# Ledger of designs, part 262: VHH binders against q9y6x5

Target 1, 379 residues: q9y6x5
Amino acid sequence: LPPKLLLVSFDGFRADYLKNYEFPHLQNFIKEGVLVEHVKNVFITKTFPNHYSIVTGLYEESHGIVANSMYDAVTKKHFSDSNDKDPFWWNEAVPIWVTNQLQENRSSAAAMWPGTDVPIHDTISSYFMNYNSSVSFEERLNNITMWLNNSNPPVTFATLYWEEPDASGHKYGPEDKENMSRVLKKIDDLIGDLVQRLKMLGLWENLNVIITSDHGMTQCSQDRLINLDSCIDHSYYTLIDLSPVAAILPKINRTEVYNKLKNCSPHMNVYLKEDIPNRFYYQHNDRIQPIILVADEGWTIVLNESSQKLGDHGYDNSLPSMHPFLAAHGPAFHKGYKHSTINIVDIYPMMCHILGLKPHPNNGTFGHTKCLLVDQWCI
Key: E = the ipSAE of ESMFold2; O = the ipSAE of OpenDDE; V2 = 0.75 times the mean of E and O plus 0.25 times the DockQ between their complexes.

## First folded at step 11 (VHH)

Design S4 (framework vhh_8dlx_2; at its last look DockQ between E and O 0.72; V2 from the best seeds 0.49)
Fold by ESMFold2, look of step 11:
Structure S4 (fold): chain B 379 residues (1-379), chain A 125 residues (1-125)
Amino acid sequence: as target 1 above (379 residues)
Amino acid sequence: EVQLVESGGGVVQPGRSLRLSCAASGFTFDDYAMHWVRQAPGKGLEWIGNIYESGSKFYNPSLKSLVTISRDDSTNTLYLQMNSLRAEDTAIYYCARGETVYLRSGEYQTKFDYWGKGTLVTVSS
């Protein structure tokens, strides 16, 4: 029987929510499997880039999805959440569902993971749902389990994406214990439904399941705003992305734009592209703009407007508030094992190993995850 | 049937303060964000600010120093306190019910589904 893997993301699930809130269903899942307490994600700590890093094992500069809003100067193309279907943006890497379908005769299924409704390298997931946020978790789960049980050739890799707790994290902020407790209880109920459905369908004991997320969430405030209009006239640049990492395309001399911005706020770092810290691995792609502005944790860059977010993400990937977790269960994984940390790019080579796929060149290190796996020496 | 009824408008001298009320009925008030919007004579709509069901408040930056929004969920009432009124604050003031939706990109959109009839505030000597 070929190994099967279901990869699940709950968007914006900060790692320390596990310590600060009650998760009876997720804790039972972990008890019978493994937990990685903190996953160090990639800079910028945004949704599209980090979901693509999970499935490619690549830093953002290498896979080309460098932000949720992008501009390519050569082709004059724009990317956004509402304009994300051009394969041009996605074709700088090969995600695992494409590798699964191209290197070996297998099928892949997807319920709304970013990119799975795009024909990347002329290949779209064998079974997929077009993105539609109004589709319930139950319907996404029903489609995924139907495809895992009833497909020829068999579905060996499946993905499932859910928008919470990210949306509520933006709305309330992570420090709102009352509202976040209610939201996270609902998430735990969905995890309980997932496990129960897999058990009822006879999938639970032979399906490998990873539950993870792309990033965390930090508290914002109307007292922590950086107003760019106070520092520079908007006619001097094109704004490609705003907060918390602004992407600035100068319309005039680049040094002049930099000089106007560099002293704008003590709570913002301003980088020329060549000066972006090497530890970000965020420099070598044409989609990274000539100047970026990186706000300090909890600070919001605005254009003389109120921000209606009390929580946000996208900050420095060294910040614990930006880190998600990873939990996993299945025949490939140990039972009752906890691991402190991995890099988000390490998930890809681990998944390739579980599925028996040859990974494409990537930035992950298989050795970082081998203690999670029953077939590996933990040394 | 959703109903929003503003009151407290009238003629007021420059430099004075005024408090507007909005009485809500026909829905569970404490489940919704509430907004104030105004329209000066011959002008378009101007968003003043809102207050979420959580009590969190957001203001138009150009008006932030002049206004305070509050809500009383026990009486289903939204309030707008305005201070140091000027002639340019002459407008019809509306309360509105709306929802802000947060997208997977982190962007947000606000949709207004119900409006009050408005209350006129005239700032003149």
Scores: ipSAE 0.521, ipTM 0.784, lowest interface PAE 1.7, mean pLDDT 93
Fold by OpenDDE, look of step 11:
Structure S4 (fold): chain B 379 residues (1-379), chain A 125 residues (1-125)
Amino acid sequence: as target 1 above (379 residues)
Amino acid sequence: EVQLVESGGGVVQPGRSLRLSCAASGFTFDDYAMHWVRQAPGKGLEWIGNIYESGSKFYNPSLKSLVTISRDDSTNTLYLQMNSLRAEDTAIYYCARGETVYLRSGEYQTKFDYWGKGTLVTVSS
């Protein structure tokens, strides 16, 4: 049988949730497979960028999805959650489902993974769902497993996306143990449902499954706000993205805007585009705006408006609170193996290897995942 | 039928305090976030703040120091405490039921599906 891979994302699943909460189903999944305890994601630590990094192996500056909200100065186009369907934004990279889809006797499927409902390089998965937050996990799971089981050409790569625990993390904050316990229990139950469904269909032993996330969550507070309106008049710039990494498009001299913002708060770093730290790999793209503001962990950038979130993400990707995990099970993976850390871009070359695909140029290091794979040497 | 009824408005002198109430009926009050919004003469609507069903509170930064929102779920009542009132606080004050919509980007959008008729607060010497 051709190798098959299901990639599952639970949005905003912070790595240390595994240490602080009980996950009977997920732990069983891990026991029979592998765990990477911490995945260092890409900067900025947001949903669209990191999901695209997982499936391209590229830093954000390279794949072109540099934020959840973007602006292109040449075309005057905007990208947002409600406006993400233009291939213009996605075509700077080739995601793995496209690569897979273009192979003979193979097809791809997707349940609401970012970018999967857009034709990229004139290619779209044979089976996909338009994003709709109202669609249940069960329905998404049913479609994905149906496609994995009954499609011709066979679906050999599939993605499944779920909005929790991100939504709840934003609402309650990650430190709310009472509410987050409830939320995370539901997530574990969904993982149980996933495993049970795969077993029922006879897919469990032959399907490679990766369960991961795009980012973590940090605790925010109404007492930790950075009000830009206190530092600069809003008429002097256009806000492209707000918090915790603000993208600033000056309407006046860039230096003047910078000077007004550079000392706005001791809890915010202000960068000219050319001065963005190299470790972020967040400089070499025209979609990155001339000035970037980066709030410290747990601080929120606001205008003369209030934030309604008690948790957030998008901060420095070196922060543990921003890191997700990766668990995997299937014939390609060891059983009962735990690994400390990988980079999120390392997932792509691993997936390509599992599927027998030639990877596009990427920033991942296949060597970082060798210890997870049964067919590789681990030193 | 969903009903929201504001009360407690009136004429007050500058520097004084005022407490507004909003009586809710026709729905499960403790399942919803509630908001205060005001409209000054000749101006648009201004969001004051809200309180979620969880008890979490959020305020307009421009008004945060002057207002406190609370709720009593046992009586289905929303409150707005205002201190140190100024002439510019003259407005019709509305309570509204809010529905928060989660966006995949991590943003929240609030939709107000029901409003009270409002109560007038006049701050004058």
Scores: ipSAE 0.308, ipTM 0.689, lowest interface PAE 1.8, mean pLDDT 94
ESMFold2 (binder alone), look of step 11: mean pLDDT 81; pTM 0.789

Design T1 (framework vhh_7uia_1; at its last look DockQ between E and O 0.78; V2 from the best seeds 0.00; counts 0 for: pae E 8.8 > 2)
Fold by OpenDDE, look of step 11:
Structure T1 (fold): chain B 379 residues (1-379), chain A 124 residues (1-124)
Amino acid sequence: as target 1 above (379 residues)
Amino acid sequence: QLQLVETGGGLVKPGGSLRLSCVVSGFTFSSYAMAWVRQAPGKELEWVSSISGSGGSTYYEDSVKGRFTISTDNAKNTLYLQMSSLKPEDTAVYYCARVYYKYHSGEWEPFDYWGQGTQVTVSS
């Protein structure tokens, strides 16, 4: 049988949730599979960029999804959560579902993973759902499992996306133990439902399943605000993205804008595009604006408007609070193995290996995941 | 044309054993996963066990793990459920079902064909 892989993302699942909360179903999943305790994601640590990094193995500067909100100065196009359907934004890379879809006797399926409802390089998954946040996990799971079970040519790669615990993390903050306990319990139950469904359908043993996330969540506060209006007049720039990494498009001389912002707050670093630290791999793309502002962990960049978020993400990707986890189960994976850390871009070459796909050039290191795989040496 | 026929049910004492059989016609096992499902009085349908088309993979609900064994004989086109250490809570009508996930009549159904069922009663 051809290898099959289901990639599942629970948005905003911080890695240390596994240590601080109970997950009977997920722990059982891990017990029979593998766990990577911390996944270092890409900068900026936002939803669209990191989900695309998972499936491309590329840093944001390379795959071109550099934020949840983008602006292209040449075409004057905007990208946002409500405006993400233009292939223009996605075509700077080839995601794994496209690669898989183009193979003989294979097809791809997707349940609301970012970018999967857009034709990329004129290719779209044979089976997909248009993004709709109102659609239940159950319905998404129903479709995915139907496609995995009944499709011809067979679905060999599928993605499943869920918005929690990210939405709740934003609402309650990750330090709200009462509310987050409830939310995370629901997530564990969903994992239980997934596993049970796969077993019921006779898919479990032959299906590789990866459960991961794109980023974590840090606690925010109304006492930790950086008000840009205190430093610079709004007429001097256009805000492309706001917090915790603000993208600034100057309307006046860039140097003047920079000088007005550079000392705005001791809790915010201001970078000219050419001075962005190399470790971020966030420089070599035209979609990155001339000036970026990076708030310290837990600080929120605001205008005159107050932030209502008690949690947020997008900060420095070296921060543990920004890191998700990865768990996996299936014939390709060991049983009862735990690994400390990988880079999020390492997932792509691993998935390609599992599926027998030739990977496109990427930033991942296959060697980092060898210990997870039964057919590889652990070095 | 397609038919599933369960046999082997009956009355048994707690701790006893039964072997259920399901003879299929109209299709080949190797093309479909098969399952056993049960319904106790006043309860919802409950998935019990599944087996892959190849027979290489078996799955069980937690309550029957270690006690029930699902298997197939392809030469006989027969699905089996060996039940041991039976408990009163195992009392139910047991159905053989072909796994084929579909949407029907407003509901998602993991199975497209069912047998008539066989009654299993565990009582002192």
Scores: ipSAE 0.238, ipTM 0.715, lowest interface PAE 1.6, mean pLDDT 94
Fold by ESMFold2, look of step 11:
Structure T1 (fold): chain B 379 residues (1-379), chain A 124 residues (1-124)
Amino acid sequence: as target 1 above (379 residues)
Amino acid sequence: QLQLVETGGGLVKPGGSLRLSCVVSGFTFSSYAMAWVRQAPGKELEWVSSISGSGGSTYYEDSVKGRFTISTDNAKNTLYLQMSSLKPEDTAVYYCARVYYKYHSGEWEPFDYWGQGTQVTVSS
């Protein structure tokens, strides 16, 4: 029988939450499987880019989803959280569910993973839910498990996405231990429900399950604001994305806009596109704007307004606060093994291996994850 | 016509044992996962245990793990639940159910066919 894989994301789950809060259900999952304590994600550490990096194995500059808000000057197209369905944005890469369902006798299913309700290369997930944040985790889980059990051709790759703890992390901030403890307890209960449902349906021992996230969360404050209107009149540029990495399209001479911004705050780095640090792998795509502003951890870029967010993400991907975790269970994985770190782009070639798929060219390294897998010699 | 018939319920003292049987007809038994589900008086249905169609993979809810054993005999088309170390909290009607999602009354249901149930009473 072909191997099956369920990929689950709890958005904004910072790696050190595992050390600082109680997760009885997730800890049982880990005890019977594997843990990667830190996953180094891709810059910018935002939701759409990192979810697409997981399923393509590519840096953002290579897969083309370079931020949650984008603008293409040639076609004059806009991308946002509420305007994300145009295949134009997604077609610079081939995500794993497309490769999977183009194999003979295979289907893919999706419960709201970013991009799965878009026909990428004229191919949409075989079974999918249109994105709707009001749909409960239980309904998402019911649909995914129904498709895993009842589909012909069989669903061999499935995804499940949940908005927490990201939404609450923005609302309360990661330092609010009382509120985050309540939020994280609810998420652990959802993980318990997931495992129990798979057991109830007879799937648990033969389904590979990955539980991961796209990024972490850092504390923000009204004492840490960078006011762009104090440095430059906004008539001189078009703002494509604001915080914590601002994407600036100059309306006047680019050097003049850069010079007005470069001394705006000691807590913000201002880069011309060609000067963006090579370690970000964030330069070689037309969707990356001519100037970006990168706020220091916990600082918020604003347009002469206060911010209502108490937590945020999108910062430098070297920051531990931006890193998620990865846990996995199933016949492909060892039991009780812990691993220190992988790169988020390494998840894709590992998943391709588990599913018996030939990976597309990518930035991941299979060797980084082979110690998680029972069929690999780790020496 | 599909039928699931439970037997083996009864009255037993705390710490005692019972074996429930569910005889199945009308479908290829080995092709479906099967479950035991119970309902105590005045309470909601509670999943107890499941077994894969092949019989190789078994699963238990936390309160019965180590005390209950689910099994199948494919030659007899029979599902079993061996219950040991029974507690008063195990008192319920026990149903045999086939695992298969279907859409019903605007909602997905994980079990499409149910037996009539067999009463298990743990007292005295």
Scores: ipSAE 0.012, ipTM 0.575, lowest interface PAE 8.8, mean pLDDT 91
ESMFold2 (binder alone), look of step 11: mean pLDDT 80; pTM 0.798

Design T2 (framework vhh_7uia_1; at its last look DockQ between E and O 0.77; V2 from the best seeds 0.00; counts 0 for: pae E 8.4 > 2, unsure alone 63.9 < 65)
Fold by OpenDDE, look of step 11:
Structure T2 (fold): chain B 379 residues (1-379), chain A 124 residues (1-124)
Amino acid sequence: as target 1 above (379 residues)
Amino acid sequence: QLQLVETGGGLVKPGGSLRLSCVVSGFTFSSYAMAWVRQAPGKELEWVSSISGSGGNTYYEDSVKGRFTISTDNAKNTLYLQMSSLKPEDTAVYYCARAYYKYHSGEWEPFDYWGQGTQVTVSS
């Protein structure tokens, strides 16, 4: 049988949730599979960029999805959560579902994973759902399992996306133990439903399943605000993205804008594009604006409007609070193995290996995941 | 044309054993996963066990693990459920079903064809 892989993302699932809360279903999943305790994601630590990094193996500067909100100065186009359907934004890379879809006797399926409802390089999954946040996990799961079970040619790669615990993390903050306990319990129950469904359909043992996330969540506060209006007049720049990494497009001389912002707050680093630290791999793309502002962990960049979020993400990707986890189960994976860390871009070459796909050039290191795989020697 | 026929049900004492059979016709038996599902009086349908088309993979609900064994004989187009250490709570109508996920009558169903069911009663 051809290898099959289901990639599942629970948005904003911080890695240390596994240590601080109970997950009977997920723990059982892990017990019979593998766990990577911490996944170092890409900068900026936002939803669209990191989800695309998972499926491309590329840093944001390379795949071109550099934020949830983008602006292209040449075409004057905007990218946002409500405006993400233009292939222009996605075509700087080839995601794995496209690679898989183009193979003989294979097809791809997707339930609302970022970018999957857009034709990329004139290719779209044979089965997909248009993004709709109102659609239940159950309905998404129903479609995915139907496609995995009934499709011809067979679906060999599928993605499943869910917005929690990210939405709740924003609302309650990750330090709200009462509310987050409830939210995370629901997530565990959904994992239970997924596993049970696969078992019922006779798919479980032959299907590789990866459960992961794109980023974590840090606690924010109304006492930790950086007000840009205190430092620079709004007429001097256009805000492309706001917090915790602000993208600034100057309307006046860039140096003047920079000088007005560089000392705005001791809790914010201001970078000219050419001075962005190399470790971020966030420089070599035209979609990155001339000036970026990076708030310290837990600080929020605001204008005159107050933030309603008690949690947020997008901060330095070296921060543990920004890191998700990865768990996996299936014939390609060991049982009962735990690994400390990988880079999020390492997932792509691993998935390609599992599916027997030739990977496109990427920033991942296959060697980092060898210990997870039964057919590889763990070094 | 497609048909599933269960047999082997009956009355048994607690701790006893039964072997259910399901003979299938009208499709390639080995091409589909098969399942046993039961319905106790006043309760909803409950998935019990599944087996892959190849017969190589078996799955069980927690309450029957270690007691029930699902198997197939492809040459006979027959699905089996060996039940041991039966308990009163195992009393139900047992259905064999073909695992083929579909949307029907306003809801999603993991099984597209069912047998008529066979009654299993565990009582002292």
Scores: ipSAE 0.046, ipTM 0.500, lowest interface PAE 2.5, mean pLDDT 94
Fold by ESMFold2, look of step 11:
Structure T2 (fold): chain B 379 residues (1-379), chain A 124 residues (1-124)
Amino acid sequence: as target 1 above (379 residues)
Amino acid sequence: QLQLVETGGGLVKPGGSLRLSCVVSGFTFSSYAMAWVRQAPGKELEWVSSISGSGGNTYYEDSVKGRFTISTDNAKNTLYLQMSSLKPEDTAVYYCARAYYKYHSGEWEPFDYWGQGTQVTVSS
């Protein structure tokens, strides 16, 4: 039997939700598998970059998806969540589903994981759903389990993406216990449905399942706004991305733009590209703009307007509020083991090991995840 | 010819026991996961239990765990469901099913072949 892996992301699932809310189904999943309590994600802590880091093992500067909104100065192309299908953006790395399905007697399936409906290196997931947020979790799960059960060559790697609790986290904020309890209860029911479907189909014991997320969520407020128009005329720069990490392309002398911005707010750090802290691993790609603005946790950069969000993410990846969790179950994993933290880039080499794939050059460290795996000495 | 034939249903008092059998033919029994699925009057189909093709891994819906046992005899191509501590809410038609997706009415169904069902009635 070839090794099989299902990778599941619930977008915006902050690690401490596990301690602050009830998850009977997820807790049963964890009890029979492993938990990593905190996953240190990559800067910036946004959806597209972090989902690609999981499947490539690369920092954003290395895989080229450096934000949810990007500009490439050489080609003059623009990327956004409504304009994300050009393979140009994705081709600086090889995601694990491409490597997997190029092996003999293997295919890959995808239910809406970012990038899986794009032909990366002229290769699209063998079975996939075009992204459509209106498609229910049940339909996504039905397609994934059908492909895992019926395909020839067999599907050995599958991905499943769900938009919650990120959407509700933005709408209500993570501190809204009433609304977030309702949202998180529904997510736990979906996890229960996932496990029961796999058991019903006889897939559960021989399928490795990872449940994780790309980032967390922090509380925002109308009292914590940084008004960029109050500091600089918009004619002096092109705005590539706004909040909480603004990407600034100067139209005039870069030093003049920097000087107008550096004292704009005590709640915002302003970096020339060369001065971005090394710990971010966020400098060596042309898609990273000459000046970036990094808001403090819970602060929102706006263009002389109010913010509609009560929760947000994208902040410094050292912040616990930005960290997701990882849980896993299957023949490759121990039962009842907890681990404190890993880096999100460590997930890729672990998945390659489970699937018997040779990893491409990456930033992950296999040793950080060895203790999760049955076939490894934990020393 | 692919066939699944259930037997062993009947009337039993609360707390009693029954053993359901499903004899299969027309496919390699050990190559597929098999399931028991039930339908109470006026209710939707409800998954009860599954067993891997190897027979080594068994799964149960929460309300039957500890009371029902699924098993196979590969030499006889037979799937079993041993039911004990039966309750009135276990009253249903019980179907044997093969876990393999089949396309139907614009969607994929997780079980491609079903038996005719056997009635289990739990009453005083």
Scores: ipSAE 0.013, ipTM 0.582, lowest interface PAE 8.4, mean pLDDT 91
ESMFold2 (binder alone), look of step 11: mean pLDDT 78; pTM 0.795

